# Designs tried in a protein design chat: VH-VL binders against FAD synthase (ribL). Part 7

Target 1, 153 residues: FAD synthase (ribL), of Halorubrum lacusprofundi (b9lsn4)
Amino acid sequence: MTRVVAQGTFDLLHPGHVHYLEDAATYGDELHAIVARRTNVTHKPAPILCAEQRRDMVAALTAVDEAHLGHPEDVFVPIQRLDPDVIVLGFDQHHDEADIAAALAERGIDCRVERASGRDPRYEDELLSSGDIVDRILKQRGSDCDGAREGQR

## First folded at step 23 (VH-VL; from r8 with light chain L54R)

Design u4
Fold by OpenDDE, fold request of step 24:
Structure u4 (fold): chain C 153 residues (1-153), chain A 122 residues (1-122), chain B 107 residues (1-107)
Amino acid sequence: as target 1 above (153 residues)
Amino acid sequence: QVQLVQSGAEVKKPGASVKVSCKVSGYDLTELSIHWVRQAPGKGLEWMGGFDPYRGETIYAQKFQGRVTMTEDTSTDTAYMELTSLRSEDTAVYYCATDFRWGKYEYFFDRWGQGTLVTVSS
Amino acid sequence: DIQMTQSPSSLSASAGDRVTITCRASQDIRNYLGWYQQKPGKAPKRLIYAASYRQSGVPSRFSGSGSGTEFTLTISSLQPEDLASYYCLQHNSYPLTFGQGTKVEIK
């Protein structure tokens, strides 16, 4: 059995996440998704949803066999626990495959590193990032929140 | 760093109840899975039960079902284990143990409390 | 319930000796096995998780191996401070079950 690991924040799930996980699933027999905790997310805004909710949503996807939370102190602990054959990076993840491979080797993890393909929008209004979803929400509903606060004063 | 501090030793009579506390520090209790393990004098470790974060429920060993209750107070980051209808055989050191919540399967007991001796004697 | 058969129940060895402790599971538990060290009068401490990975701060002389139904804890060079009881734990399924333990004495 070939075990595959995918990693991400997976906040406000969108079709880009689905594509990533589906593509990752093609690299083996069993796909495990590691959902980053808020403490693991340092280079972008904190996720809107709690880690548990994000995990549950990811776990509900057909391509995912199991979903796990990341480790707050050591990102390699979940990988060690899962002992995967393949780690599949997201298309837009900034980590270099060679760097990840080297880091894995240092940890005694024998795992190859692959990268998932990208996905283009299928229609004009399709949003393929959590950030874009947040922006749209703010644009469409942000004014409603300000009005509600004024009415409670 | 996660630390677990348990309540002090207890001496109880048969038929009584005992409630042991386990205070968590370093991380929020909501990030941890608390389990309870006991050890009779000179014996091995015995799992009693604990919280399964994936299921969102507390699981008890069948041996203790109906007699043990495990609860958590997130406001004080304290876990509790209450054992009722105490017997002499319940004399043991009781440990709370924890690991970070991570998924369907857990890697338990990264950290342990110092243990609480409960002595049941007539 | 998954039965964990740990062996030996006790052993006595000299400093510098290679020590091996074995746990056998009654069914496949994959790599959901931990090894714990308990020194006299102290709480247990996890040595190995996921069958083969050392807990942070654990000396390199400790190693774990195995998957499925057979697992081994090895101390490559026994030290006096290693006097303790050792336990395996399966967490593949509930109820969680420990091995019977191995008491390691130093000659």
Scores: ipSAE 0.388, ipTM 0.809, lowest interface PAE 1.4, mean pLDDT 91
Fold by ESMFold2, fold request of step 24:
Structure u4 (fold): chain C 153 residues (1-153), chain A 122 residues (1-122), chain B 107 residues (1-107)
Amino acid sequence: as target 1 above (153 residues)
Amino acid sequence: QVQLVQSGAEVKKPGASVKVSCKVSGYDLTELSIHWVRQAPGKGLEWMGGFDPYRGETIYAQKFQGRVTMTEDTSTDTAYMELTSLRSEDTAVYYCATDFRWGKYEYFFDRWGQGTLVTVSS
Amino acid sequence: DIQMTQSPSSLSASAGDRVTITCRASQDIRNYLGWYQQKPGKAPKRLIYAASYRQSGVPSRFSGSGSGTEFTLTISSLQPEDLASYYCLQHNSYPLTFGQGTKVEIK
């Protein structure tokens, strides 16, 4: 059996996440997703949702066989625990395949590193990032004053 | 760094109860999976039970079912193990031990408390 | 329940010797096996997780191997400070079960 690992924040789920995980699943027989803890997310805004909720939502996706929380002290502990044959990076993840492969080799981890394909927009006005979803929510439902309930009555 | 500090040694009579505490520091209790292990003098390690956060329930070893209660107070980051109807064979060192929450199939016993000796004698 | 059969129960070896401790699971536990060291009067310490990965700070003379039902902890060159009891743990399924332990002494 070929075990695949994917990793990410997976905050507000969107079609880009689903594509990434479905593409990652094609690399093997069993897909495990590692969901980053808030403390692991240092390169972008902190996630909106708690880690356990994000993990449970990812675990519910048909492409995912199991989902796990990342390790707050050592990002390689999850990889060692799962002992995967393949790690699939997201299309836009800031890590370089060669850098990840070097870090794995330094730790004696025999694992192939791949990168998933990107997803093109498929629908008009489709949102393919958690940031875009947050921005739209703030634009459409965020306000400085309480005027929304007056218009509904 | 996760630290687990347990309550002090106890001496009990047969039939009494004991409640051992395990105070967590360095991380919130809600980030961890706390389990309890005991060791009788000169004997090996024996798992007693613990809270499984993925299942949302406490799992007890069958041997202790009905005599043990394990609880957690997230406001004080303290776990508790209470063992009732004590017998002389319950004389042991009781450990709390933990690892970070992971998923459906947890990992265990990365960090250990210092142990609490419970002596049951008449 | 999964029974863990650990051998030997005790051993005495000279400093510098290669020491091997084995655990046999009564059914397939994949790689959900840990190795623990307990020095006299102390709490146990995890040496190995996931059958073969050393915990941070554990000397490289300790190694774990195996999967499925057969597992081995090896100390490549026994040191005086390795005097301890060693336990395997399966955590593939509840109830969690330890091996009986192996007491290692320096002769």
Scores: ipSAE 0.347, ipTM 0.785, lowest interface PAE 3.9, mean pLDDT 90
Fold by OpenDDE, fold request of step 24:
Structure u4 (fold): chain C 153 residues (1-153), chain A 122 residues (1-122), chain B 107 residues (1-107)
Amino acid sequence: as target 1 above (153 residues)
Amino acid sequence: QVQLVQSGAEVKKPGASVKVSCKVSGYDLTELSIHWVRQAPGKGLEWMGGFDPYRGETIYAQKFQGRVTMTEDTSTDTAYMELTSLRSEDTAVYYCATDFRWGKYEYFFDRWGQGTLVTVSS
Amino acid sequence: DIQMTQSPSSLSASAGDRVTITCRASQDIRNYLGWYQQKPGKAPKRLIYAASYRQSGVPSRFSGSGSGTEFTLTISSLQPEDLASYYCLQHNSYPLTFGQGTKVEIK
C-alpha cells in the first residue's frame, strides 16, 4: 500500500483544492491530507475558518481517505506519524521539491516528493484561491455589514 | 509549550465522587485532546477515556462507562474528570494527558499532568 | 479491544548493557505505537512516537522499531538514570491500551 500525503491550509475550499487532492490521490492507494493550523500559516493571511472545520471539509472529499490537523510547532511530526511514501506539493506552493526532500532526509523520513499539476479556471467567474473568494465576499457583502451595524445603534 | 497542572490529592469514602481538574497552559484547550489515564499503586497505566476531535465527542473506556464524566471548560482552559460510586479499587494516581488534535485515532500523549492521587478508603 | 502484551515484566541489567523490551499487539496497529518512560513517583514521559521516532530531548541510546504487531524498545547502553518502568501504548483504535509495563532495574 502506497500512502500519499498532501498538505495545505484548505481555507474556503475551492475547485483548486479539489484538483490538488485528486491529483495527489493518483500517486498512491491512500491519501492523507494534513490541514495546517493557524500557527503554520505564515506566508499568507490567516485562514478564515478554524482548523477543525477545514479538516472536516477536506475529509469529506472523495479523494481524501483521511484528514489530519497539522502540528502547530513542527510540520514534520504529522509526516513522521503518517510515514508516507509520497508527499505531493501543491502546484502553487512555494516550497522547492529539493528543499523539502532534504528536510525530510534530515528528519529520517524516507519518502519521495512530487508536485501536483495546476488547474485553470473553467469559467470566467470561477475563483481558485481563498484570497480571491474573500475579496469577492468583501466587495459584494462588505457594505452590508457596515449598514447592519449602524442600524443596531 | 503545553503544560498540564492537576488538582491536589483527594481522600474519599466508598460510594463518594471525585472530580479532578487539569488546567492547560501554553495552548488553548480547543487545540488539544485531553485524555485521562490512571495508575493503581504498583500497577500499570490504564486509559480511562478522552476527547476524540475527529468524532467531536468524548470516548470512555467501557470499564468506566456510566461512572465517569469528562468535561472541559474552554473559558478557563480546564479539563475535568469526575468519577462516581468510588470503590477501593479506584485508589490510584490519575493523570491527564494530551496531544495536539489529530485525525482519527491518532492519540499519543506528548504532555502529562503531574498526577492526582485519589485514595478511596473506609 | 487490542491487547498489548509487553515483555519482560521486569529486568535487571548493568550499566552499559543493551536492553530490549518487546510489545506485541493482538492485531495490526501499523505504527500507531508509543513508548513511555515512568520514573518512580513521576508522570510518564513519552520516549518514542510513531513506533520509531524519538521524542525531542530523548537520548540517542533509546530507539524504537517495529510495525504491525511486533514492536521493540531498545536501550543500547543502559544508564543509571534509566531506572524506570516502560510502557507501550497503542492508539490505532479505541480503547487505547497500554502494555502491562516493564520495570527496569540497574544492578
Scores: ipSAE 0.345, ipTM 0.790, lowest interface PAE 1.5, mean pLDDT 91
Fold by ESMFold2, fold request of step 24:
Structure u4 (fold): chain C 153 residues (1-153), chain A 122 residues (1-122), chain B 107 residues (1-107)
Amino acid sequence: as target 1 above (153 residues)
Amino acid sequence: QVQLVQSGAEVKKPGASVKVSCKVSGYDLTELSIHWVRQAPGKGLEWMGGFDPYRGETIYAQKFQGRVTMTEDTSTDTAYMELTSLRSEDTAVYYCATDFRWGKYEYFFDRWGQGTLVTVSS
Amino acid sequence: DIQMTQSPSSLSASAGDRVTITCRASQDIRNYLGWYQQKPGKAPKRLIYAASYRQSGVPSRFSGSGSGTEFTLTISSLQPEDLASYYCLQHNSYPLTFGQGTKVEIK
């Protein structure tokens, strides 16, 4: 049995997330997803949704066999617990694949590191990022900005 | 770091009840899975029950079902274990212990409270 | 319920000795097995999780192995501070069950 791990924040789910997880699932027999906690997301905006909700939504996707919360103190604990054969990085993730592979080997995890393919938009008004979804919500349902306007809402 | 601080030792008569508290610091209680373990003098460890966040319910060991209630107050980050109809056999150190919430199959007992001795004698 | 049979119940060994503690599960628990150390008068401490992974800060002389139904904790070179009781825990299914414990003494 080939165990695959995917990782991500998976805030507001969008077709890019679904594509990533479906592509990751093709690398093995069982796909486990690690859902980042707020404390694991340090250099970009904090997720909108709580970690348990994000995990439960990911677990409901047909490509995903199990979903788990990350570890707030040691990001490698989830990987050690799962002991995967393959880790699949997201298309847009800016990790150095060689550095990740080296860190895994140092911890005794004999694991191949792969990268998922990207997803092109398929529909005219499709949103493929959580940030784009947030921006759309603010434009259509949000309040006007203080004192100045840059255009129509 | 997660820290668990329990209420102080208690001496009880048979038939009384006891409520042990477990105050969490370092993280919100909602990020954790709190379980209770007891240890009679000179004996091994015995799981009593705890909250399973994936199921959304408290699971009790059958031996204690009907006598124990475990609750959590997220506004104060405090877990409680109440044991009623105490007997001399309930004399033990009671521990709260926890790990971070994980998923369907949880991990347990990474961090432990200091223990609360409950002595039951007439 | 899954019974955990732990052996030996006690042992006495010299400093520097290799010691092995075994737990056998009454049914397959995969790798959902932890090892715990309890020094006299103290709360237990997790040494090993997922059968074989050391908790952060645990000395390298402690190692765990096994999967399925048989598991071992090995102390490669026993030290005076390792005087304690040791317990395995299965958490594959409720009720959570501990082995009965192994008391380790230095002779």
Scores: ipSAE 0.302, ipTM 0.785, lowest interface PAE 4.5, mean pLDDT 90

Design u4
Fold by OpenDDE, fold request of step 24:
Structure u4 (fold): chain C 153 residues (1-153), chain A 122 residues (1-122), chain B 107 residues (1-107)
Amino acid sequence: as target 1 above (153 residues)
Amino acid sequence: QVQLVQSGAEVKKPGASVKVSCKVSGYDLTELSIHWVRQAPGKGLEWMGGFDPYRGETIYAQKFQGRVTMTEDTSTDTAYMELTSLRSEDTAVYYCATDFRWGKYEYFFDRWGQGTLVTVSS
Amino acid sequence: DIQMTQSPSSLSASAGDRVTITCRASQDIRNYLGWYQQKPGKAPKRLIYAASYRQSGVPSRFSGSGSGTEFTLTISSLQPEDLASYYCLQHNSYPLTFGQGTKVEIK
């Protein structure tokens, strides 16, 4: 059995995330997704949704066998616990494969590092980033009162 | 970093109850899985029970079922373990131990409280 | 319940010696095993998690190995400060169960 690990923030899920996880799943028999905690996210704005919600949403995806939260102090602890054969980086993740590989080796983790393919929009107005979704929301609803938003549900 | 501070030593009579507290700092209690482990004098470690974040429930060792209650107060970041119908055999140091909630798998007991001695004697 | 059989119950060794402690599980627990050190009068401290990974700050002389049913904690060069009791813990399934412990004494 080949165990695969994918990692990400997975805040406002979009088709890019789905593609990433589906692609990651092709590298093995079992896909584990590690959802970063807010404390793990330092290179971009903090996620809108709590880690538990993000985890639950990721877990609900067909490609994902199990979803986990990251470790707030050490991102390698979950990886070590899962003992994956393959770690698949997201297409747009800023980490270099070689750097990750080196870090894994330093931690005594025997795991190969792969990178998922990118995805292009398939139709007009498709948003493939959480940031873009936030921007769209702000643009369309930023001036709306909270009460008005609830009425449209 | 996570720190666990437990309540002080207790001396109880047989049949009495004891409630030990474990205050968490460094992280919110909601991010942690609190477990309780006891150790009789000169003996080994014994798991009593704890919160399973995957199941979303507290699991008790069968040995203590019906006699132990583990609770949490998130407003004060304090976990509690109450043991009733105390017996002399319950004389032990009681530890709270914790790990981060992260899903189905756990790597348990990353941090420990300092322990609480509970002495049960007539 | 999963039984953890730890051996030996006690050992005495000299500083610099290689020390090995073993835990055997009554069933396959994969890598759901931790090793804990407990110094006299102190709370336990985790040394190893996931069977083979050192906790942060743990000296390199400590190592864990094994999977399935056989696990080993090794101290490559015993130091005086290593005087303690050591316990394995399985967390594959409930109830969580510890080994009986190994008391390590320094000659």
Scores: ipSAE 0.393, ipTM 0.810, lowest interface PAE 1.5, mean pLDDT 91
Fold by ESMFold2, look of step 23:
Structure u4 (fold): chain C 153 residues (1-153), chain A 122 residues (1-122), chain B 107 residues (1-107)
Amino acid sequence: as target 1 above (153 residues)
Amino acid sequence: QVQLVQSGAEVKKPGASVKVSCKVSGYDLTELSIHWVRQAPGKGLEWMGGFDPYRGETIYAQKFQGRVTMTEDTSTDTAYMELTSLRSEDTAVYYCATDFRWGKYEYFFDRWGQGTLVTVSS
Amino acid sequence: DIQMTQSPSSLSASAGDRVTITCRASQDIRNYLGWYQQKPGKAPKRLIYAASYRQSGVPSRFSGSGSGTEFTLTISSLQPEDLASYYCLQHNSYPLTFGQGTKVEIK
């Protein structure tokens, strides 16, 4: 059996997330997704949804066999627990494949590192990022007034 | 880093109840799975129960069903274990212990409280 | 329920000796096994998780192996500070069950 790991924030799910996980699943027999905790997300805005909700939504996707929460103190603990054969990085994730492979080897983890393909938009007004979804919500459903903002920092 | 600080030692009479507290610091209680383990003098470790966040329920060891209640107060980040109808054989050190929430197959007992000695005697 | 049978219940070995402690599960627990060390008067400390991975800060002389139903904790060169009781824990399913413990003493 070939075990694959994918990881990400997976906040407000969108078609880009589904594509990533479907592509990752093609690398093996069983796909495990690691869902980042809020404290693990430092390179972009904090997620809107709690980690357990994000994990449960990811676990419900057909491509995903199991979903797990990340570890706030050691990002390699999830990898060691799962002992995967392949880690698939998201198309836009910032780490270099070789650097990740080296860090895994240094820790005695025998695991191949791959990167998923990207997804092109298919529909007018399709949103392929959680940030764009948040922006759309604020534009269409958000409201601010001078008096309404005085209690905010 | 997770720290667990438990309430102090207690001496109880048979038939009484005890409530042991476990205060979490370093992380919110909602990031953790808190479980309780006891150890009678000179004996091994015995799991009593704990909250399973993946299932959304508290699981109790069958031996303690009906006598133990485990609760959490997220406003103070404190977990509690209450054991009622105490008997002399309930004399033990009671530990809270935890790991970070994971998923369907949780991991347990990475970080431990210092233990609370409960002595049940006349 | 999954019964964990740990052996031996106690052992006495010389400094530098290789020490082996075993746990047998009554059914398949995959790799959901942890090893814990408890020094006198102290709370337990996790040494090994997922059957074979050392917790950060645990000396390299400690190693775990096994899967399924048979598991081993090995101390490759026993040190005086390793005097403790050792426990395995299965967490494949509830109820969580510990082995009976192994008390390790230095001759």
Scores: ipSAE 0.307, ipTM 0.780, lowest interface PAE 4.5, mean pLDDT 90

